# Ledger of designs, part 24: VHH binders against 5'-3' exonuclease (pol)

Target 1, 302 residues: 5'-3' exonuclease (pol), of Buchnera aphidicola subsp. Baizongia pistaciae (q89ad1)
Amino acid sequence: MIIYKKNVNYLLIDGTSYLYRAYYAFLKFKNNFNKPCGAIYGMLNMLRSMLLKYPYSNIVVIFDSPQKTFRNELFIPYKKNRPKMPNDLKEQILPIHHIIKHIGIPIISIPHVEADDIIGTLATKLYKKKYFILISTNDKDLAQLVNIHIHVLIGTSNIVLDESKVKKKYGIIPKLIPDLLGLMGDNSDNIPGVPTVGKKTALILLKTFGSLENIYNNIEKIPKCLIKKAKTIYNNLHTYKKLAFLSQKLATIKTDINVNITTKKIKMLPPCTTEISNFFLHYKFYNWNKLLKQGLWLKNCK
Below, E stands for the ipSAE of ESMFold2; O stands for the ipSAE of OpenDDE; V2 stands for 0.75 times the mean of E and O plus 0.25 times the DockQ between their complexes.

## First folded at step 6 (VHH; framework vhh_6fv0_2)

Design d7 (from d2 with W109Y; at its last look DockQ between E and O 0.82; V2 from the best seeds 0.00; counts 0 for: pae E 3.4 > 2)
Fold by OpenDDE, look of step 6:
Structure d7 (fold): chain B 302 residues (1-302), chain A 124 residues (1-124)
Amino acid sequence: as target 1 above (302 residues)
Amino acid sequence: QVQLQESGGGLVQPGGSLRLSCAASGFTFDDYEMSWVRQAPEKGLEWVSTISYSGSTIYYKDSVKGRFTVSRDNAKNTLYLQMNSLKPEDAAQYYCARVTYYYDSSGEYYFDLRGQGTQVTVSS
């Protein structure tokens, strides 16, 4: 809620996260349209909400590409536990891109690059220019990007993660989140971590030694640490050292992707109301079209 | 050997028709949205049409709406462009392009693969 008091210069939206959320939220959405459109509707609804909540912010939507990334090459099992995108969702992508374009929001999708890495890179660039950035996502791992100028809005909630809240939530500062995930793993992304090292143990180790690297620099001290099964933990850390660092690397969001993204390129444009209207009519979003014609679609009707 | 190969271009009279084809190879065709773009002499590249993965969604440049029809056969790894009621201003080198990414404020389609093109000439 504190973020509302701050001037958010840029709102970076994890479009892929939004897409999936919209898709599942509106599976039963009925608008008498023969084609699946729940994801389209949901996406627009969420975007509209953001536009209304942050009317003075530059909004950018970032999507994943369907192509494999360096993480897939680095670790074959990476995200293999995730189901493939449903076909009916896949078919909604082009319309979503189309309508976002006409709303005037810039879109970034780069082949072989994950949205997270684009977000990390763009946020870093904007941070260097002393902008305040809000990242909207359902992926909690993006909390690693949080600092004094980068906050994370989680989902559709009004929960904004600043450094203090990240520390409270994770038990560790943002920059050590990859280290934490390197130790304990991340099941959602099928990142293995170190066997038998759980969150509690990982946190104790990180708090004691300061980093994954420093844990290993001091690995001989582990058996003497006040942790459960210290000897077992020591042995596993020793045995799975490579896996720990691999896991860390997989969990680390890149901030230095070589992309030509400038502030000029991510500037919002005025909406094309004609195209938006046509879109609404095509998908039988009649209520929204009515609001649009009244100039209320992007205005708070309260 | 990822490539696109256009064919079907030629010389037609105003009001005539052509059907362009684009053969894709070296990649999973149905994993990509596809586009037609064209470049007239002394003009920049301009977008003509985009078709979704399965062909369920299609967009056209306004100037070609009602005259051009894009389609795809994923089993044949082929993209098509039926061009009817051709006008002199439609004369250009036509390219099929693989849609891969979007960026910048224009919201234009960006491509990572494009064929060599096929020439369309419209003259009386």
Scores: ipSAE 0.564, ipTM 0.816, lowest interface PAE 1.1, mean pLDDT 91
Fold by ESMFold2, look of step 6:
Formats: structure tokens, C-alpha cells, sequence
Structure d7 (fold): chain B 302 residues (1-302), chain A 124 residues (1-124)
């Protein structure tokens, strides 16, 4: 189905990916003092859309922290190609967190822990309690978390990805996405993979052998007639075995971060409409303030 | 060697002023939002103010708005709190704190680093 609004118990939002999407969508949007506020507007626009679309779901927003993580310890170049957050975006973070709090949406950010690992851990804990979880993110890596009760929205899609749709879209089942990235790498996160192994070759290998481990246990059986430049790829798989498994480890989302996050602590609170109104007036969001006063900003049922 | 060191506390009459400073070292100061928090005798920590990375956005507890001013100098790795029109209820140990966010629904600020504090006493 294209509408998935009544069966989702928890909606986990990758706040950092939403933040960047909002920022670049509204680069020239400025407030009373000619200061940029486009990320504020865009973030609220996307959150409101999710509030309206999933009015029965408990929504949680998860942000990255600025501190280094275990992945930086494992592989120093990890995410080094990522540009630093633009200064005018950094200046919008505090107002964004402020308004999300007054809407009543819990925010989670843990020092030295990537948002992906917080999402993976929360989704897994909630899944074990038989809840249905939707994850909204720009990060394709989160599709690895998909199972019968955990689904994802990637980017601006209206289509919720289950296991079958992940397999159709990415060519492999969700659990093998780290293995795929272990082979092909990920230039955006500076995850190296195996040189000369691209997506097409990696998919052939994974479809043939079922896992990165099985590829290496059966490396002499690589189907050379199906793979372009098979001798070069064979040699590189041998030479860069440790790099492949390091890359897989970098791409694997943790689901067991040791944090005390209970369902009570992630429960949404009632909105503080007075503070939301003051915020909207401060940033000249007058149409939204009108909708808020009419009871139309937060839920379809108003 | 990550640390915060508060200074500038003291004894002041009601209506008086004090300026607190907080020196940061061992981390990239301008990567963090910073807060002032305080603790009165037999009370828990109370949030006072939070300032954005550049200092362009500041939020204050209602009871201190108009009396307290937070600023930061990222070149000197220093956070400041100018306290004017001090009241007896402002007497507390004041701490500067490095901000993260709570992971519960209350949405309160989480502070992963805090100094030893500086005492502010308001008496006749």
C-alpha cells in the first residue's frame, strides 16, 4: 500500500538527514534580521507532513552528535570526504531542537554515537516488543534494518519499503546490504570496499554465494562467465580481503548500543501551543500560526 | 584533558551585578552549544540559559530573562554570563555545561561535561 498510516506504532526520524534536506531545499529563506532560517522552515515542514500522515504513531527524532564515533577509531578516513556542516546551518540547530521540543516530539542524541546506531538499537528493541516501526531517512544504509515489522522510507518517497521492496530496489535482501557495501564501498562515507568491484559485480557475487563470508570461502568458484574482468576482480578480492570485511563492519548498523531508553522516555508529550505560536511569529511563519490557532497545524482531525 | 573552569562568582547585594566566565579546553569549543546551569542548596540542577554555536541564538529560563545575558567568545574558548538585578533566589553554584539533548520525552538538555562551578551569593 502507498499509505501506511494506521499500522505504525513508532516513527523514527533521522533528524540529521532531514536537517540537510531542509537546508538545501530552502537556502535563501531568511528571517527578520536577514539571517538564514530555511533549515528551520524545511525541517518543520517535513515534520508536520509526517505528523499529519501518521497521526497515531509515536514520533521520535534522532540526531547525530558532533563527536567522533567507534567508526572513526576503526578507520580514520571514515566520512573524511564529508564537508563540515555549513556555519549558517549550524546556527539553526538550536532553534530547531527548541521547536521540536515544544511540539512534544522527543529528541535523542547520544555523544559519540551515530544516529544510525541509535535508530538501529531502538528499532530492534521495539521490534522485539512486537511493535511496528517506520524509519524515515535519506540514508540508504538504514534499509539493512528492514524486516517484517521494521520498514523504511528513503528520501522523499511516498512508498514504504518492506523486505520485498528493498530486494527489488537494491537487488539484495536487507541483511546483505552491509555485505554489498563491504564489496563495492561507499564513496560518500569514504568506505573503501574492494577496488574494481562495483555494484553489478557485488550483486552477482552475493546472489551466487549468499554472503561476504561465503564469497571468500568459495572464491575459487566465482562465476567468471558472469563477471566482466573476472581475473582482476578475483585478484583484488584476494588482495583486499581485510578491507572488504572492514568495510562491511563500517557499514553495519549497531543494534545493541548500551543505553537506557525506555518506551516511556520516548513517548510524545502534548504540544505547547503558546510557545509554538511565539516561535512561528518570531520567524514570520504567519500562515502556520493561523493554522495552529485553527487547530489545523498538528493533526488531520482538526 | 577536556575541561571547563568557571570563575567570577562572589558575594553581591540584591540588585547587584556579577559577570561569570567559563574557560574551555581540550575540545573544539565552537562545535558545541553551551549552557549555564545552577544548583541552590537542597535543590537539583536548574537550567538557566543555552547559547548556540556562534552565539546568534540564546534561550533563557523565564525567571532570568531581561536580567541575565549570555555570550561567548569562540576565539578565546570562553563562555560568559552577565547577571544584573540579582535576587536572593539567584543564589546558587553556577556551572557552565556542554550541551547534548536528552533522550527522553521531556526534551530537557543533557550535559556531558560540567565544571566545578562558581558560587554566587546574594545577601543584604
Amino acid sequence: as target 1 above (302 residues)
Amino acid sequence: QVQLQESGGGLVQPGGSLRLSCAASGFTFDDYEMSWVRQAPEKGLEWVSTISYSGSTIYYKDSVKGRFTVSRDNAKNTLYLQMNSLKPEDAAQYYCARVTYYYDSSGEYYFDLRGQGTQVTVSS
Scores: ipSAE 0.373, ipTM 0.758, lowest interface PAE 3.4, mean pLDDT 84
ESMFold2 (binder alone), look of step 6: mean pLDDT 81; pTM 0.807

Design d8 (from d2 with T100V; at its last look DockQ between E and O 0.65; V2 from the best seeds 0.00; counts 0 for: pae E 4.1 > 2)
Fold by OpenDDE, look of step 6:
Structure d8 (fold): chain B 302 residues (1-302), chain A 124 residues (1-124)
Amino acid sequence: as target 1 above (302 residues)
Amino acid sequence: QVQLQESGGGLVQPGGSLRLSCAASGFTFDDYEMSWVRQAPEKGLEWVSTISYSGSTIYYKDSVKGRFTVSRDNAKNTLYLQMNSLKPEDAAQYYCARVVYYYDSSGEWYFDLRGQGTQVTVSS
């Protein structure tokens, strides 16, 4: 397993992303425990992998809250296309929190705040202190946070997104990702964007004018641009200006949430092996318990 | 109007038992994990127990394990705490709390809603 960077100071894990990934990956996970535990197992497996891969990094796990956020208030249809969390997954949340705590990893979940915004805020604060931050998530939209000190690890891949890779992937620099999504929308989050403006057109416009704001500052030039259906695009941009900026706002990760998160509060603690063992035994994770007793569960053999 | 109301506290002798109840109103009760917390005089708030949405998972403070039992009836919007073999050190104001927040490395429990509490006194 190739370690990306050994000098990652902080690893911020999108816990919600991990949770859903684990849940679906281990949906058919079979053990002798009658309660659903696939998400628990998967979560622990991924966390263990990260702990082993980044043994010198401070790891923080960030979760969504179930409460409505400012985005729901701004745009009622926001993420309405997402299915509700399954009950069998919901029941696994408390155990996951419990075991993560005893592993010694700090957990952050803030009411009415999305995990992405917490990650953005925390990453920004740590960045200002000249730390190097790696964000682990399955949500590619977090690429907007990428800079020289903030990289994003996507999924289970060993691919880390830096500025160059983001540009290759999106066709635009990280800071313009919200602008891109403001124009083309994001179906995953039910962000509308501007009608008839697709990715290609959006990219051309952003490359030509530099930002969503500048596009509108120069909107009269759009009909003369070398884009498909330029006149139609002009009309739609004009008609749906408010929607474009709303969509941009919805797609923009907040980096200034008013939360008192200090480096002291996100420090990892020594693991409580007794509680971890009890947990493993409870859920019939016997192999892991054996490894734990041998001091190998959190130990990198390298 | 979101509200939690505790009841069932009282004076008991060491080794005695009490059953606390918490009535929830104004919100969807089964959408929240629930906790019991307590505060003794001149001491800080301490976590006692947490129960999952359906009650399938329960955790206890070590000092109350085997003596206390938390349960919930979602149909009645009620949280319970059966306290057996009570000790003088269990004397405190007991609160039910709605779980909504986790923060920092200590894994401290944070709550956005608590009741007024019910007093538990243990004395010979």
Scores: ipSAE 0.658, ipTM 0.855, lowest interface PAE 0.8, mean pLDDT 91
Fold by ESMFold2, look of step 6:
Structure d8 (fold): chain B 302 residues (1-302), chain A 124 residues (1-124)
Amino acid sequence: as target 1 above (302 residues)
Amino acid sequence: QVQLQESGGGLVQPGGSLRLSCAASGFTFDDYEMSWVRQAPEKGLEWVSTISYSGSTIYYKDSVKGRFTVSRDNAKNTLYLQMNSLKPEDAAQYYCARVVYYYDSSGEWYFDLRGQGTQVTVSS
């Protein structure tokens, strides 16, 4: 089999989404070791896969910070339905950061700034410098960043989403994803949207008018014959206009945060093999330590 | 509002011991990893140790390993550094710091909050 892989200059990893995916995928590892290590193992497993698949890409891992952001100032309930991080996951954070450093992958986390906004800003800056960027995340909202040279991997899929695949998957072009969420909301982030407006209705409205702004500039022209419960939806759009635009703003990823991040500061460093080996022995990853000693854990081919 | 206040520094003879404390206020202390860092005259900040949220995982700079012990008491919102077998090269202003991670040669994004520090002097 021949796989045509784009030349990816930068691979931006949503570290927080990887962390949770690893934790819940490997809960049983806690039961088989003296210390909880399932998130550590799962995170390393996913990062190794990316290192091997993208050997010429500069990989950067981005984490959320725990502090409140501008979105919490705009809308107090924003993300308040999120459960607290489990204590045994919290205890795995420091070892995870430690081993990622020894592998030579830079980590970025900025106080009061969501990882999505760091990713959006960095991807946009790199795109303007004519680099090709791949973003790996569980957050479907990051699909809004897709353009000619910014692509995304969502979840466990091996399918890279370009502009056409975002439109096929979500029903709209990437730049209209915030408008879609402004109408339908997002329960996972407590983004309210407009009551009774779901995905089907929101897509009809956006296909007809092209933007949230245009929907409201032409609210009297809503195609009532195509929309179930059109009277209720018309009234709710009118009544909840401010909420729609607030929801759009909450869902819009910033691409202009003021950070002094240069390409030099995100450059990968050579791995520290001795420290990686000591780490693997500490966590009883003996098979991985054997592969590391053989030069097979990281890609070092003849 | 948000504060870190170090204490317990002083003058000690080589081979002696000191215990530093850091009082945290204005934030939920047990939500954060914490570090000790130090600064000698005309040097940049030097990382000393980092401790996990509960205190169960601790990393030390090689030069202090076995001599320094970091701990935390989340009920009292305090961070501690027990410094034994002190050497002249340990003399510095010591800071506790709230950890955020950005790993590059600058270290600028490693901490988002630092106290005023406490001076440790080791006199031959």
Scores: ipSAE 0.320, ipTM 0.731, lowest interface PAE 4.1, mean pLDDT 84
ESMFold2 (binder alone), look of step 6: mean pLDDT 81; pTM 0.810

## First folded at step 7 (VHH; framework vhh_6fv0_2)

Design e1 (from d4 with I58T; at its last look DockQ between E and O 0.82; V2 from the best seeds 0.00; counts 0 for: pae E 3.7 > 2)
Fold by OpenDDE, look of step 7:
Structure e1 (fold): chain B 302 residues (1-302), chain A 124 residues (1-124)
Amino acid sequence: as target 1 above (302 residues)
Amino acid sequence: QVQLQESGGGLVQPGGSLRLSCAASGFTFDDYEMSWVRQAPEKGLEWVSTISYSGSTTYYKDSVKGRFTVSRDNAKNTLYLQMNSLKPEDAAQYYCARVTWYYDSSGEWYFDLRGQGTQVTVSS
């Protein structure tokens, strides 16, 4: 078990990441309800786990909005490889929001803003106020936010990424992750990077020169630093300089989104047990309803 | 232009019925959950109902359950509120609202778009 700081003031949950994980994990989930409810069940299961693990933390769930963002405008192919949200998942969103609300967890979704940028901005603001923040997500790109007061929890696991672990995992410090992705690209988000520059080459360059900017400031020295395909890499770096920086920009999580999010607005509320019970009964979650009636479903919850 | 336009309000007797409509324009209607909210004189804005993207899921304020029915026609970019068994307490300005996935410590839903409203009066 990896030891990490347990004094978590804020737990920021990547709701979109949770949603998709829940959906696919419980795709075959069956109950007496005729409509798909696997995502609902999975989401609640994960949230309950987090509530129990972090009973003293302020939990916030952050979701993507359906609207396009500045990244779509900046680079048309951005995330074009992602499939559209299935209709049966889309229809589970309102119930999920409904039940999360009655559990008492604040939800944030902002039009035209990605959840990652909201998380980055909120984490930064809270960090400045001397809070310790844990970000729960399956998106590895959020590791770029890691510092002494911001750690990343891998999903609902017990694996927490601090600076040391990020360095070990990625081979580079958190702040240079966007630079790394600017060079090598990110297929998951359809970020192109520089052709023929892979992870190994990118790491060598970043370790040697310290940043993407400094790599280009010293571009003439690159052939001396590489053993394989040095000339090709040099030429590609030169040719695709704009693309490298564009890719870096796309991979960089914003921490300065102009949104009015205060600590008062993200305060947890007491759970509404009546509405939660009705919800469980509606979806035939009888075991959970039983636990709820016994006071065991939300034990240690605020 | 992004806008919502309510219609269908009027004067009815207690026990009467009204059907409100909301015409949406300027945005992809089926990409948004929609709500009805109302404001009575000297009272604050209160939530009445919310409907999912396709209309498969609906939620209601307790006081209107069994009497009000929210529906939508995505092909017509229109939101509806069927109000039956109207009571004097239902008298208010009714607004169509586009839902945002945000609620703060107040526990209330937020909306990023709302129409001008339609007046519902209930009197004998």
Scores: ipSAE 0.531, ipTM 0.813, lowest interface PAE 1.1, mean pLDDT 91
Fold by ESMFold2, look of step 7:
Parts: structure tokens; C-alpha cells; sequence
Structure e1 (fold): chain B 302 residues (1-302), chain A 124 residues (1-124)
């Protein structure tokens, strides 16, 4: 066994990021399965890998809801530049949910609530109950949740981010990631930040003053010798103060959403092997069906 | 303005057939997976069938497989349930429901919108 994998009590999976990763990874391999099922295959492949790597962990998959959230009400342009999901990926979602159900992995999606806020709330509640949590996602913003017992696996890197690795990667501690994004913004989510303030300047300001609030309490003390165009930066910080704090709020993951999410609701169920086999045969996953019948598809890490 | 309106219920003899319809309005119907659910008197809500946004994929409760067929006409914003070989245990209030992807440890789907329902009665 791998000791770290044994220590993980809950594995929280960002299902939407897994969907997109699976879809684009297998787009050109459609012919191998005689049907357009690359996202189905890729999603199952990644989930099986996690089941095998973390055999003692309770796995939960969390999906975004398509409905607007409080962030859209706070800032109308929030995420408006994101493209709509491809239609052939949308067609694969129901089969993916169906097979995840029969594998026994709980799915959570809450109308009007982003997956990040569900993950943040679950991870925080489980952490307070003394559990160890691993979050698997492509969203680097979830690194803000990292603490001594909450770690994050980003993308396919196989590198688990603890507190020290977040500081090395981002240049700041996890809890200051929303402050960093409040200054520099995030173009992918249409989070504006402060104009002309990029990552380098934002890091200098945060390392000097410790928080977004402290930067503004000490705006006259900006270290001019460390910051190029310090007059422009000062003027923009002053002019766009409300935008900086709005951006910080947009980037802050909620950990206290008002939902009844209990350990009972996120407990894995026994797999329904007959339904999994029928699914594999339907999609012509014959090698996987053979492994399933041999007891090797779900139980390889002992 | 956002609503689902079921119709097509009624009284039928055992072995008979009914076709339920659900008219959707106030939202982009073809962006959503849709379900039929039912509730017998003094019973909980029971999932019957789910259909993908385009209609290309369908799933059914085991007790209705082979007897019920879910379909949709996205041009008419309408969901259908063809019910054949009806049994007394199929008698219930039938609801059209817009699916979310949340389910608890029992494996049930959760719904963020449903209609007011249409009654199906099966009696000799």
C-alpha cells in the first residue's frame, strides 16, 4: 500500500473538470469503441485509477450546476466568456452519471451552487471532524483550501499540493490566494482584479503587507523600489479599490453553504456488478468487462 | 413563468395504455435532462424514467422496463411517457421533473423543478 493513500479518508473529485479532461483526451479515439463515448471511457478510466490508488478512501464526485450563482448576481460578467459545453459531451453526461451511480460513488450537484463551494464546504466540515481530505481538480483556485489535512491534486501531475508546495507554486500561503486574485484578477473567469497589477506586483504587495486589507490600510507605504511604475500602481489601487475587494470575494471559495450534507449522504455504496457489466457490454468495453468478471476492475489495490 | 404541465392521465383497465405529455415553458427545455416520477397515495416519490437532453439516452426503473417508453420533442418543448401493459401498482400521480445530478446514498435523483402532476388510475 502507499502510506499517504491509506491516510486519505475522503477523496473529493471535481467532476466537471474530469468530464472536460476525459472528453478532450479521447476525442480522436472514438473509433476504438465504435461509438462517440470518449468522455464516458475517459471519466471511468480516471475514476478507476482513483479507486485503485485510494482503496481506503470514500470517494465523492461533485459537479457544477448550470444555474446562476451568487457570483453572477454580484458581478454580471462573471464567467460569461466561457464557451458552452459541446453537444456531443452533453450527450455523454447522463450515461456517466448512470455508471457512477452503479459503481457506488455518490454524486453531489446543488442548483445555484458552484462545485468549488460544495467542495470547500465538505472539505472544511470533514477537516473539522479530524478527517484527511484530498481534492482532485483542474481548478488551481482550490489550492486556497489547502491546510495540514486538506491537500489538492491538480490535473494529471500526480503531485499532491500541501501547504509548502502551494507556497512554492503560488509564492504565497493558501489562504492568500483569493487576495492574489483580487489584485491580479482571473481572465478565464472574467474576474477583473486591479488594472495593470499582475502576479509579480501582487506578490510583492502581499508579501509586504500580508493581506489585501493591509495593503489598502498601508497604501502610502508601497515599496517604490521593488515595484515598476509604482505611481500607476498606486493610482489604480486607489481608483479600483472596490473592484479589488469584489474580485477577492468572487475568488473566495465558500466553506459554509447552507445545505444538509452529512457523512451518510456521501458514503459510497456497494457496486452493482450486473449493471456495470451491462454498461460495459453496451459501450463495447470488453476488456473492462472481462476484468470486472474476474474481480479485477474494482479491487486491484489491496 | 417557468413551469411544467402534465396531461394525459386518466382511468384505464389493467393491461391498457396511456400516453402522458408534459409541456415545458419559461426555460430552455433542450438544455436539460428530464424525468418522470410518480407518487401513489401515502407513498414516497418514486423515480420512473430519465431521458437525456436530446432524447438519445433513456433509463428506466426495473419494474417498468419494456412497458414504458420515455421520449421528447424538443421542437415542441414536450416530454412524453408511453405507458403500456398498465398494472394496478402503476396507479399514481405522475410528475414531469427537471433533473439535477444530485443523489444521496440511496441512489435517488433529485429534481429542481416539477409540475403539478396528472393522475393515472388503473382499476377493473
Amino acid sequence: as target 1 above (302 residues)
Amino acid sequence: QVQLQESGGGLVQPGGSLRLSCAASGFTFDDYEMSWVRQAPEKGLEWVSTISYSGSTTYYKDSVKGRFTVSRDNAKNTLYLQMNSLKPEDAAQYYCARVTWYYDSSGEWYFDLRGQGTQVTVSS
Scores: ipSAE 0.342, ipTM 0.740, lowest interface PAE 3.7, mean pLDDT 84
ESMFold2 (binder alone), look of step 7: mean pLDDT 82; pTM 0.817

Design e2 (from e1 with Y102F; at its last look DockQ between E and O 0.90; V2 from the best seeds 0.00; counts 0 for: pae E 4.0 > 2)
Fold by ESMFold2, look of step 7:
Structure e2 (fold): chain B 302 residues (1-302), chain A 124 residues (1-124)
Amino acid sequence: as target 1 above (302 residues)
Amino acid sequence: QVQLQESGGGLVQPGGSLRLSCAASGFTFDDYEMSWVRQAPEKGLEWVSTISYSGSTTYYKDSVKGRFTVSRDNAKNTLYLQMNSLKPEDAAQYYCARVTWFYDSSGEWYFDLRGQGTQVTVSS
């Protein structure tokens, strides 16, 4: 179940995806004042699980910002199909940030920058310093970051994906995930891809030619491939070339954003047990407060 | 143009009250958590309070809790700080700040926008 207990130096958590998981898992969970607090409870439950699983890892939580990004400038419909955050979830964010701070976990959110790009940049910089990184997220696009020292945990699966498992699960190596999405698109992010090109066709083309660029450099060879609808696919690839490369660019995670965040800034601090206890009592999390006082909720307090 | 403009500062005696206002323009005010921060002469910037998007959740620095009340009127794009039982230690330049959800390991709050501030002076 747990593979990298001692070797994971940094655990990068996609906080926005955790927030939504917690919210929808506990929609009926309300405090005594009949106000929703399920996202607070669920977020803490998931973070505690990670603290216990990775007691020697430096944990960082990364959130999306509400502002538009360069992807919205490139393609106006980008993520337009996503529903807006529910108001009762939006109201739980400040308490969640408050408690994460008192637990001693750093939070990062940068205006106009998606969490994926922050994660990609931090993971890459830490990897270059020879650290091992685990990324926990619901976003399958983050699998593109996987290499020998960067691994991902996607969604509610507890299986850590290395390079081999990414290829087995998705049919291609991590670095070609943006090329795959450039062809097939991503309906959840409103990334268009090439019409009529699905996952099966995109995988055949990528396995044959090696990259989106090479597919287009060899486009006249496509009618000769053993693809059922070769003529239709050839025509659509020609017609929608701009859309394919736009889609690839939308799906590519940046690893070089201007982030002046040093290792010192992302270091965990000792928890403030008094403030955590006050928080638990305020939200009537009495079982957790009992565990906290017994030293069983967190790693050692100082 | 995105702007925050604080007002309502002044001179008060110890134990007195003031109400600060912060007018926001050029952005969707109710999309942001908002904070008050303050700076005394020759001291660093100090967090005072934070309020959620709708105003339903508030947090305060311990030294002002029970004396200060942060509130907002999203229809008027305005943030408020009611300051009661003022002490000489509360004298500072007070700034309205737009929160960006960035916390570092030191526990400091970060903001991407603040106004020019309004001076609160408490005469002993």
Scores: ipSAE 0.320, ipTM 0.724, lowest interface PAE 4.0, mean pLDDT 84
Fold by OpenDDE, look of step 7:
Structure e2 (fold): chain B 302 residues (1-302), chain A 124 residues (1-124)
Amino acid sequence: as target 1 above (302 residues)
Amino acid sequence: QVQLQESGGGLVQPGGSLRLSCAASGFTFDDYEMSWVRQAPEKGLEWVSTISYSGSTTYYKDSVKGRFTVSRDNAKNTLYLQMNSLKPEDAAQYYCARVTWFYDSSGEWYFDLRGQGTQVTVSS
């Protein structure tokens, strides 16, 4: 479903997702000083695309903080399989934040809070105010937030996930995605799930019983519902009940983070063209500087 | 204990120089971007400078460009601000701050940690 661009009140951008995508897409991109600047270029390119595609939307960029979160405390192995941020990417963070600021886009990064939880919380708050929210991310787990007023844009593509598309993609409704991940795990985040329970089995169980909780309330019926490895799955579900719920909790995006974020605070500001120009010249983005001078780089109607 | 401690402030004549230091403790210093901010009497807190994790990138308030230099020594967990050609308008309480990238409609950046500050006075 192609969302009507004019109806998007808020565009919440997963900045961390954008950052990594940009970094890997432009690994060989260096400035005249032989310094890596591909993440900067890529990030700006993606943001510019969003500004042009959604000129009437309030755009907010949300980043992770370097601090540990409640998930790290809850489960030590959480995301330990992910490599540390490369130093050459780390050094590009300040310039990226600097230029985004001067473009006039609000940035949110909260200590000890993951970007996903900020997005979830902000989207929920805005939803309650009857706004339509589009979340731009490459992280499919954010699909759990999808409802009639919250859709997920896959990166900078034109693919928008509504409830119907989520059901088609995952085989389950958005609200049950954490339950699914609680059962099958999530390798990307090092969420364990229940051993030997894969996606197919998890979907069968969830479709049959309706929730993780209800699966366990009816655990004795499981052998009758499964054709293959029913006994093994039953035993593992029983043995790893705590792990299943822990995994569900880890996979659940928080929507109730106590953050003082108001609509007034996330308002876009007019761009500072002088600072943007200086930035482009510094990094030798001459084509962009030319466009900027012509008024063609930023076509935000706000 | 997580803390920042500024030092190096004092009284100088116009045109004089000072070097401020900020000692960080209780956290991994090189995991954070750092800033200097200042507050003059009866004025609000204003941003002065920010430095990247390794120090390879620096930004300055326009009014201090060419006069102030921010640097850091990660091995010593120390942030520095070299202030040259000081002006009466530079007189303020100077604070070291750990950067939290929160930018809102007010145009202000937020910090999650700030020291007690060091006083800089510029007078003939």
Scores: ipSAE 0.647, ipTM 0.855, lowest interface PAE 0.9, mean pLDDT 92
ESMFold2 (binder alone), look of step 7: mean pLDDT 82; pTM 0.812

